# Ledger of designs, part 7: VHH binders against F-actin-capping protein subunit alpha

Target 1, 308 residues: F-actin-capping protein subunit alpha, of Arabidopsis thaliana (Mouse-ear cress) (o82631)
Amino acid sequence: MADEEDELLETELSYDQKKEIAKWFFLNAPAGEINYVAKDLKAVLSDEEVYNEAAMEAFPVYNKTHMICLEMPSGAGDVIVSSYSEINENEYLDPRTAQVAIVDHVKQICTKVRPANDEELPSLYIEEYRYALDAEIQRYVSESYPKGMSAVNCVKGKDNEGPGSDFELVVIITAMRLSPQNFCNGSWRSVWNIDFQDESQVLDIKGKLQVGAHYFEEGNVELDAKKDFQDSTIFQSADDCAIAIANIIRHHETEYLASLEVAYSKLPDNTFKDLRRKLPVTRTLFPWQNTLQFSLTREVEKELGLGK
Short names: E, the ipSAE of ESMFold2; O, the ipSAE of OpenDDE; V2, 0.75 times the mean of E and O plus 0.25 times the DockQ between their complexes.

## First folded at step 1 (VHH)

Design d2 (framework vhh_8h63_2)
Fold by ESMFold2-Fast, scan of step 1:
Structure d2 (fold): chain B 308 residues (1-308), chain A 123 residues (1-123)
Amino acid sequence: as target 1 above (308 residues)
Amino acid sequence: ELQLVESGGGLVQAGGSLTVSCAASGFTFSDYAMGWSRQAPGKERELVAGISSGGSTYYADTVKGRFTISRDNAKNTLYLQMNSLKPEDTAMYYCAADEYYDFESGYYEYDYWGQGTQVTVSG
């Protein structure tokens, strides 16, 4: 039941204001925890219509931003829900199986699958590059991320029937660990945009790595760390570039994880002997006080001038 | 230089329609999530609509059913079609871009902003 302050707040706010506040809490839920936030919000709001509308608007944004993985009924594995795989708000392409997943965002389930049509798939020329890269990324992810999931999507130039025209592939790697037994939940998300300049046989790589963690032993601490990367290389064939790209991604991700471990190891052990943790999604030590934000909510942090 | 230039604002009577547009340059427009925010006199900025690189859309409750966001990647242009305008829609309207195909409801999450175009609804 809401306390006296929450009940007073509910009587003073308009319907639209309550819905925007609820949406804000959904969108700022830690990775993997939106359903915990949903349970709390439903109790506090005591207004099912406000709750339902907020959830319908927030869950699609949250699910794509966090790149959630949903099991497909076909038994072909999971689909990654993201803007890169999005056909429309409820339909997401799994390029590996050439299936389109139909998603219920609020329930976070894949309700149905259908075969992708030819217009939704890359040409055979582009698919040769996508397939080769996907195979190399799968090898990397299986070695480096327990429970890790990956996808390679074509986001530009999918209709190219032969060489000479530019195209872009996006590599997504996501790993989630919900571990309430260890008082932590964590996420890894990396997105690598690969821009192929096909006539010149040059590719440009732009990476964004994001690590999230929520520790709730003896307190509630939410951590978020981001790192951007750029690289480039030349290529001669689909297989050649797939190996080169996978090696570049492996190098940058391994180096970033190692830097996080080094930063954490410099903290005093006698102060942090029961606080020092491994990253929930990897074996890397989690850094404290190093470019991380220690806040319950991002909006509160911005309001106080701490979020920059 | 990444640049966003809004246009199409003006004075409109209540119940009328108006389309504002945003011309983008200096970046690969099709790769960015785009949005529209507004700020009325004496109020905080409000995100009213967003569109991902994949075409998924978001609308604030205050404009849902009346406003339509769209993009033309061939022309590097973002649009906001505003129908059934109300005096409460009077504001400076700002175009915004967010890298990596993502966007959130918070205004300051967007990486880049334009100078704005004024929309005034009289009645």
Scores: ipSAE 0.000, ipTM 0.117, lowest interface PAE 18.2, mean pLDDT 76

Design d3 (framework vhh_8dlx_2)
Fold by ESMFold2-Fast, scan of step 1:
Structure d3 (fold): chain B 308 residues (1-308), chain A 121 residues (1-121)
Amino acid sequence: as target 1 above (308 residues)
Amino acid sequence: EVQLVESGGGVVQPGRSLRLSCAASGFTFSDYYMHWVRQAPGKGLEWIGNIYYSGSTFYNPSLKSLVTISRDDSTNTLYLQMNSLRAEDTAIYYCARELDYWEDSGYFDYWGKGTLVTVSS
């Protein structure tokens, strides 16, 4: 630990320089790949203290930035780890089930859960708007993102008991497609901030969409595309607000996906066409896995001469 | 008026490094994905790589170890760093803008005029 001469002789770098380099590799790991980076760093770093300190500092930032989804124990559902759900570094709120997940960041597991306290949850008035929006977003996500996850959190104004006060809800959508056996990983994450402005009777909507893909057959190709959006709608009933917001989100996300498909199709390198196959989106009315399974079955039956 | 102006080409000896620049004007540079492509004498266009809003880069696998693409949005400039130049790297190098349909003003100007790099003794 305090043997600076041995560390400098080993790597010709200071302790802080080695730690910052290790942290940089962790923080720049592609979506879903931080554990592969961890194994590589452990293999090349001889100083276990540098590794452990870098991991403890980097994993919480990485996990929140990538909005990782963790299964809560005993069938309690899933939680999205993000700054919007963060109570403290180790505790994250799932507002849908009113549970708080206790997270071990380096192991990327939820170790236990507890019920949320009343002060951690929005008022009944705000919850009416949050619940309605969450229901509409779940419908959208189930149609558009295979194994996608969503959450709607109240980030401002949770104590408001009725009309006359502003509040803010945030919608998080995450989806990931991991296929390291086929040399590819894909991710989608979007965050939509909805500012409910009661005096003006307007909802101010700000979106941030980010798509990542990593293809590492015959080379190492990474996609990281980002787009910001602004929109607005009228402040109305909880159900009407939810429908309007979900439609706005659906519209912008489907348009951006179409734009990415056009961008990939005009690139001169054919390897970029393969990245579209890795995006965790379907844009189908039915769950894409069920649809693909049905289609494959029909094709096999046709080739074998089965059916009429 | 969209303009892309490449510079930094010239005659270089094998094994040396060279950095090319592309000065962009007439649009919000930070809103666009940017590409480098090249054309060797008597050959077709070869894609080198691109860079996105976030600074993420994608390279032609055959060139990945030899090139680095970067951008400076404060000066509206795109860069291509080339290392270990070989005679086969002799080409006209082009800067190209990738169109984002939300930024489309109804015109499609994808290429600069190019800058010639000649690798010879």
Scores: ipSAE 0.000, ipTM 0.101, lowest interface PAE 19.8, mean pLDDT 76

Design d4 (framework vhh_7ubx_2)
Fold by ESMFold2-Fast, scan of step 1:
Structure d4 (fold): chain B 308 residues (1-308), chain A 121 residues (1-121)
Amino acid sequence: as target 1 above (308 residues)
Amino acid sequence: QVQLVESGGGLVQPGGSLRLSCAASGFTFSDYAMTWVRQAPGKGPEWIATITSGGSTMRDDSTKGRFTISRDNAKNTLYLQMTSLKPEDTALYYCATDFEYGDYLEGYDYRGPGTQVTVSS
């Protein structure tokens, strides 16, 4: 009789261990590349069940984190999949069109749409602020990001029917440039939380910007740069708030791009400079060398493995 | 290889009009925003206008009423329509992509050689 205890103690990975490893690869896939990772994992994993369960668990997290954009059927426009638009795991609100997209995460498709219910939408008072901000952000994005997408969602206080209560809007901007034939991909994601504080008559603004770039010819080179911002402005009319917020966002994002340019100019390898050229953002000629953002430049240099 | 080739410059009388063209090759033109930049003799480079892949434009306020940027993605061509030209518009005009950093006249393949515009009587 074989010693079955000794056979079971082999260093072979368990089902759960294989699933967690597969999930790790999915969740760490570069922006726009999860399906390439999926193809590679299918080739190396001999277990279809492990693969399927890992994909079912990982794709929803990946899709929301990367804020993927999906075309809604029958000309209904595009939806951004994010935690800020999430009604449930498979349903995501597009507040611009007042539609809910039903999403198949593993296939990365919107299968159908339905109208949003009244309880899923902000009050008329909040919608006035959301709509005005969305219009200004759309102008900014169309000017600055090729094929860029944006959404403005109410994440707190959506039932506020008038002055005297706080509410929070979130601005999402996403852009992606996929160039696999040239062995490079670029992405931009920014999230701006705007806390409308009625008692103090102040808007507290917090931004999180993330730039990704991946070059995979003759090796694998990735850039992941992140930056947090803080700002504020006065609480006023919906239109005036929208203009002020959009100008603050434009200023910080333009300044961050200038800082990335300075950081890249210090790299000894032309590969990183070429990788930067694939980022999905526009810009105008400014005197970048005169921008005094030494602290931001150092943070970017740390993320790139440079500095002291 | 990425190439940008400008054309349409020349000598023109004050108050006249010119249309500049930039022919793009070696990249997916429709995916990139495109920019016009000029440099006058003895001066640094000056941004004129940018147009996004979707056709939205950003223009310098000093030229906004006289210059119009446009694109034809089917022809991989960028345009700058210039009207009511003044002697101070005399410059070398360059076409560039949005991903050119620093001095637009140096160091990167994604810029054209420029086309000379001279406005004089």
Scores: ipSAE 0.000, ipTM 0.102, lowest interface PAE 18.6, mean pLDDT 76

Design d5 (framework vhh_7qbe_3; at its last look DockQ between E and O 0.02; V2 from the best seeds 0.00; counts 0 for: pae E 9.7 > 2, grease 29.2 > 24.2, SAP .753 > .668, placed apart)
Fold by ESMFold2-Fast, scan of step 1:
Structure d5 (fold): chain B 308 residues (1-308), chain A 119 residues (1-119)
Amino acid sequence: as target 1 above (308 residues)
Amino acid sequence: QLQLVESGGGLVQAGGSLRLSCTASGFTYAMGWFRQGPGKEREFVASISWSGGSTYYADSVKGRFTISRDNAKNTLYLQMNSLKSEDTAVYYCAAEDYFLGDEYEYDYWGKGTRVTVSS
């Protein structure tokens, strides 16, 4: 009952315990759904200060873990918020455009951009490899992921000015299909760590792929599929490395998605196909009275509890 | 509670132009315009993301209407050019205060502003 839950939160739990519980709900929100959890928590928590502090602590962690994509102002492109692009809690590098996005985590917006400093960018030597790889990955993502976003970041050895030193690039690919009106959300997230080992003339490749799907029409069904990959190739020219790496990524991702489609072929929604195909851009009509009635009913239901 | 106030409606001749404004009392994430013509259901007109980087238009208004926003003023605009008698409607401002993904779900609505296009 909501009355018993409210009494427990108000009288039995400490401030810190309430904050940690609220933070847990934020951090465990499905991909793309943290703001639905936010609405529910505002309805349940009587303490605005507890809510605000929990949100300030949880949103940065959630946003980086889920690698959310934010539009930069005035057509400056998009940035992927992740630990790999992080300069500090509020600043994230887009190496493709050599810009730093200033982020408001709780609002999930990019408020401002600035040019990256030379110290924030890889050396010209490393940038040659990063640029070539980024170009090949952009080609792959444009072909395979409608509305997909990618980034290639240097996470180690960015100051190396020539041959003889090791460095690491990370490829991030994200795609999302959010359809809350149809009670279905899907997400794709892949991270490929590429360790350029100059002395051994080998590239060591490690991938982590994560696919999420959440169906909540007749209940609550969450699918969270994760798979690790390992591969290697030879250390060559920037262009040859880029082609080889992109082909390895394409192969593993295509094969994994095909296996998921077979394994989950009995699902009523084609979420995995939608992540890999061009999605039509649609806007639905909302009757004024029905929209208000729906919002009021939803808010009343949320006051009764979370996770139902 | 978030409030939206539309302005700029009026009578205009076919082929003319009109600029609608909508001022929000606080932060809005995504915003849009909807309209309801005489004897018709409410229909989508245009939407804009918080940054202004993404815009979407109904096929009936593409190339004629331009949506924009000024976040410093909490104000949404709709520049309507080459107006037709079919554009006669009450125009409603709509907003979200959260990001809810690829599809915009509007929680807040204005009272509307009337646009009449004479031939």
Scores: ipSAE 0.191, ipTM 0.639, lowest interface PAE 5.8, mean pLDDT 81
Fold by ESMFold2, look of step 2:
Structure d5 (fold): chain B 308 residues (1-308), chain A 119 residues (1-119)
Amino acid sequence: as target 1 above (308 residues)
Amino acid sequence: QLQLVESGGGLVQAGGSLRLSCTASGFTYAMGWFRQGPGKEREFVASISWSGGSTYYADSVKGRFTISRDNAKNTLYLQMNSLKSEDTAVYYCAAEDYFLGDEYEYDYWGKGTRVTVSS
């Protein structure tokens, strides 16, 4: 009986085949680990052009999908890179400060900022709701996510001048714990779409949550948990809407975190608590299958058909 | 490929000041200063993000040392004020080659510059 590893590709790959495989590794990197993948790929690939093209195509997609946070220059705070804040491929709105961050995706830096123009910002009517919600979400995040970041963007109806038309706000909450020294990386991303319906006077609320953990002490365990939420509340004043929305988000996220801590009690202590403040759950160590000497560099070499 | 060159070390009286510089041969993400005193292990002194927006200091140097960087010159600085004899050490510049989020991991190190604080 043949070992499946011994049946791996032995043929040389074309430029385009190598590029597509490299892109696959970038795009499938665990949250917060794309630069470990980049380091390994650069060490293995001799053709710098293959690496550069793969990175240029993959990093923008990865960065928006994972909603990475970048420091803005001169102490202007952080910006979240997402499709909801995107002005164009390299420019991302920070609605809290009314600035646009200019981003180098491959380097994952914000190189400079500029003031947003009036057409890039919501109307005063919409801003009243966005601002109130942003304040309540910041309060919730500061209480619940030790290193959390949040943003509230208007994604539909930003030019509404008053009541009479629907609009949509999106709440982004992100938190990461990158701890290679403890052999554990964790991530939390939640996106809440709030559809302010004028005719029905109802807010339709949809949430999507992605929680990841990658534990690699004496083995390799990668967890990816996803959950969808649906809720609603009444359309009220900006301040009352903000409170109601934040309470709904807090309820769902707190309940789900509790269920994750129970389901994944084998992970190292406080993995999910270090993403959110919650009492620790009792856990037992995860039984490893002796997956020793796992290396991303070796996996890349195998997929590319390189020797040994 | 990236090289870090420290300068500005020397002999100084207690209570005095020194300014250390570290010039990088190219682009760097986070940078930091570390030091190793006689018979001691290397210890963290200060770090700064690429943007300069986040700075961190060891408790033993807070309020006395200031880290800064000039990205146009690829240069990191450490302004050391109110120097004490326990600040005597070889000071090393360190830089991050890849952006690794909130956890800085230094891939490049300078050869160090010696600071001696006499009583």
Scores: ipSAE 0.006, ipTM 0.420, lowest interface PAE 9.7, mean pLDDT 80
Fold by OpenDDE, look of step 2:
Structure d5 (fold): chain B 308 residues (1-308), chain A 119 residues (1-119)
Amino acid sequence: as target 1 above (308 residues)
Amino acid sequence: QLQLVESGGGLVQAGGSLRLSCTASGFTYAMGWFRQGPGKEREFVASISWSGGSTYYADSVKGRFTISRDNAKNTLYLQMNSLKSEDTAVYYCAAEDYFLGDEYEYDYWGKGTRVTVSS
C-alpha cells in the first residue's frame, strides 16, 4: 500500500498574485513605514518587475491617503500630497505659494516645482476666503501640532468672481510622531470640508479625523481611531469666517483628543498603556499574523508562500 | 536644547495660595511638577498630558493643587491652594520631549523655584 506522499506541490504564485500581495502590503503599511515594507518586499521578492509595478501602483494611493508632506526644491516650502491638492497623478498644488509640485511617488520626493497657472488657482474672490482661512488654520496647527502641516484648497467654485454662487474649501491637517527608536509611530490626519452656501448664508462644515499608532517593539500592535464631525456657522466676511471655522475645528479636535486620552487611560493592557503616551487610538490589530517579534520579512514570506 | 524656566515661587502663609508657572522654549509632550524639600528626595507632585486631558497628582497634594497648561504659550501652571508647611520645597518643572516620547521619563528639567510656607 504505497502511501502516495501527496507531494503538496507548493504551487508557485503567479505574477499577478505576487503583485497583488505586494500591493496589499504597501497599502496597509502603517503611517511612515511604507519604506520599511518596501525594503522587506524587495528582499523577499525575487522579481524586480513585480516589485516595481506593485510600488508604482501602491505608492500614489498610500501617499495621498496618508497625506505625506514633501519638501519642495529651493526652499519653496512643503507640499501635502492629497487628493484635495491633486492636479494630476504626479502634480500637486500648494495653494499657499501658488506652486505646483511634481512628485515621484515611489521615491516620495518632489522633483520639480512650477508656478501654478491661472486655471489651477481660485478667483480673487475665493482666494480672499481661502487665504484668510489658511492663516487661521496655520496658527491653530502651530499651537496644537508641533510637527503639523496644513493646507486649504478650493475644491468647488474656484471660478466664482463674486457673491451669488456656492464654493467649497477643504482644510487638511497632517501630523506625525515618528519614533522608530522607540518602536512606535503615530499619525494625526483630519480633513474638513467647508461648504459656503450663498443663498442660505450658511457654512456647512464636515470633518473627518483619523488617529493611528503602530507599536512594534515586542510584537505588532496597530491602533486606529476615526471620527466624523458636523457643524455650521454663518456666512460672513472672509476674516470672520476664517476665525469661526478655525474655532470649530479646534473645538472638535481638542475635545476628541481629550476623550481618547480618557478612554485609553483605563485600559488594563500594559501594551496599550505604553501607547497612551504616544497617540490615543482605538485598539485594533494590524492585519498581519500575530508574531511575537515584529518581522515584516517573515510575514511577507509567509504571504508570498516563500517560507521554508 | 529645550529650556524650562520656573517662576512664581515665594513666601506664603499657611493656608494661603500660590501659582507657579513654567515656560518652555519649545514644544513638549507630557509635563510635570516635582519638588524637593529640605533634606528630602525629589518627589512627584503632578503631571499633565500633552492635550491636558489627563492629570495626575500625588496623594499629598490631591484636592489642593491643580496642574494645567497652555500649549499656545508653551506654559505649564501649578495652582497651589491650602498650602501647608510640608509643602515647603524647591519646585521643579519637567518636560518630556515630543519626539522621544519615553514612558515616564522626563527629558528636560528647570532650575526650580523656591516655595516657602510659613506657620
Scores: ipSAE 0.006, ipTM 0.278, lowest interface PAE 9.1, mean pLDDT 83
ESMFold2 (binder alone), look of step 2: mean pLDDT 83; pTM 0.849

Design d6 (framework vhh_5j56_2)
Fold by ESMFold2-Fast, scan of step 1:
Structure d6 (fold): chain B 308 residues (1-308), chain A 126 residues (1-126)
Amino acid sequence: as target 1 above (308 residues)
Amino acid sequence: QVQLVESGGGLVQPGGSLRLSCVASGFTFSESSYYAIGWFRQAPGKEREGLSSISSSGGSTYSYSDSVKGRFTISRDNAKNTVYLQMNSLKPEDTAVYYCAADYLEYFDESSYDYWGQGTQVTVSS
């Protein structure tokens, strides 16, 4: 049961304040674990309306930020849910199969699929570059991430009908190992923004690589490593660009993972065992005021671009 | 699909040495691959024990078990798509079925490994 002080704090907080606190917990759930957070949060909250509205606002943001993979019905393949594939809040494009997935965010399911409209797909000119890159990335992912998934989306300039205008493609690579029965989850995510600058004949490449691990049986230990990369190459044919980009991505990802492996291998096995802690008992007083203050500080920092 | 095949097991006297091999097929184990290959063992009536792992990309090694530290060494030969476990100063307690397993760089729990070989028997007896 909740403590008497917890009920007093809940009575004193506004509806919007309680909703923002609930949203913070959803949005800070580890990769693949939002439903465990949902179960715990629902047990703490006495107000199912606050819970439901917080979930409806938080799950879409979480799903896009974590780039979750959903199976499309009837063997249509999988779609990566991200801001880069977003047509609207509930519709996400898979450009590889030219299909649009209709998503229920809170249930984390694809309920229906439809063919993409011509207006939702890149022009033939842009698709030539997207297709070539997607093919090279699929080859790379199949070699390096056997259960990995990738997508190549056009995020700017999809309507360009020929040379002379800039466009941007985004490469997403995601892999996840979820083992909740063994209290262990692992994740890899990388996002590569490729700015095709036709006027300068240069491709500007920016990558963001993330590795996560969460252990929660003998404690609550979360490991998170991320790295930002910059690179460039020349603007040339679709096939040559695709090969160059895939090689750059492969190089940086291989180097980053090698550096993480060296760091991990220098720690003795007992170090990770010593870092494991019993999960906090959920019957402890929930500090609503402290949590609200922390959430507000985080939102201000994000808005101002601070904390780097 | 990915398949792992162990070999090199057998009967050896206490204090002897054996070298186990694990050949991977279905993918190339190379400097650009993000796999870890680990060695595990299980004796009759005991739980499975993790021994060591090695990455394909960095060649980094990780030891799971203090009981084999300094006696067992893991290595790789990417040209042969093979990972080895060199076992020295073998003891009767090392008698077990030895398994090779592959995973996408998850060193911390044997439950994370996705692909397993059939195992090779090692018996240390006089």
Scores: ipSAE 0.000, ipTM 0.197, lowest interface PAE 15.2, mean pLDDT 75

Design d7 (framework vhh_surovatamig_d1)
Fold by ESMFold2-Fast, scan of step 1:
Structure d7 (fold): chain B 308 residues (1-308), chain A 123 residues (1-123)
Amino acid sequence: as target 1 above (308 residues)
Amino acid sequence: EVQLVESGGGLVQPGGSLRLSCAASGFTFDDYAMSWVRQAPGKGLEWVATISWNSGSIDYVDSVKGRFTISRDNAKKSLYLQMNSLRAEDTAVYYCAKDIEFYGYEDSYMDVRGQGTLVTVSS
């Protein structure tokens, strides 16, 4: 009967609804924790097809948004996975080494690497600007971020062979494992879009800075701080532009980090002590991943309409 | 039921080598980062090494860098620790731990720890 059919339909989620809810949990996983969510979703979905489709759709978006760093095989170096380095589906350019990494997103591995084709690389004219900027950014990152990674990609106008045409470079800086003033698991991500406007002889600079941290033992504690910046400088030689841009980036990032440190230093020291459970004998921190998995399982079950 | 079974410990002279093994069962081994942690007599737990689920990320405590190598075989559900140039200070019970954290820590976050295998470095 219709009443019985309506009652059943209201109780059960469709395949697409389960998939979209699973994708939501993947996409909202804290930095570095998507595999924690993957474990819980495998357990609660009990449907390999729903899990596999959700993972295949969510991992690429997550990996690019979080700008994960992957080791290329045979000592070929590292690549930053992002929308700015994406050449084709599952293919990401490392412009520093002129190599393309082929990525398995769900496994979060680089499966193979190939040389970039000439058409995938910026023109010699743009490469002068990219190379100079990359060198200055590497210097800055080595001074400011322990184990930090950076890349400079051309995202617009890569075929520009000389003066008279605009082009855009993007600087990516990523660092995992923030210095531990009230953080257990942390990330830094910054994206700087540099629009080289030849006719006006200016560079328009837009920065997006994001700090993520997650501390969980009893009650979830997540810090997610974001800030947008705008700046500009004069379009000059490759070396002069690189120095000016790196100084602008350094200034804004240093100022922002200082402001975050002041804000977080005012948090009660006991907040994390109250959330931290120590094993009595070993003084080891409670394994919060166990508690996190349990909490995520309950939350996923609630969203999927699964209950007693 | 999650089970971790360590083996390969024993008595070895300073400068010697040992290879520890851990056999895992009761969970999807290839979904988790795995760690080795140790406890010296009368001391607390010390994290030694971590390897990510795909071996893409490996980290060691400074005192063992260049001497120890962590590895895994996901098909065999096994974790290994190759220990070279052993020192008296390496004497400890070594534990295999299921750890889904990707970052090496001096303090390791562990989901499950095994029963341990004793390593004694003595002349």
Scores: ipSAE 0.000, ipTM 0.120, lowest interface PAE 16.5, mean pLDDT 75

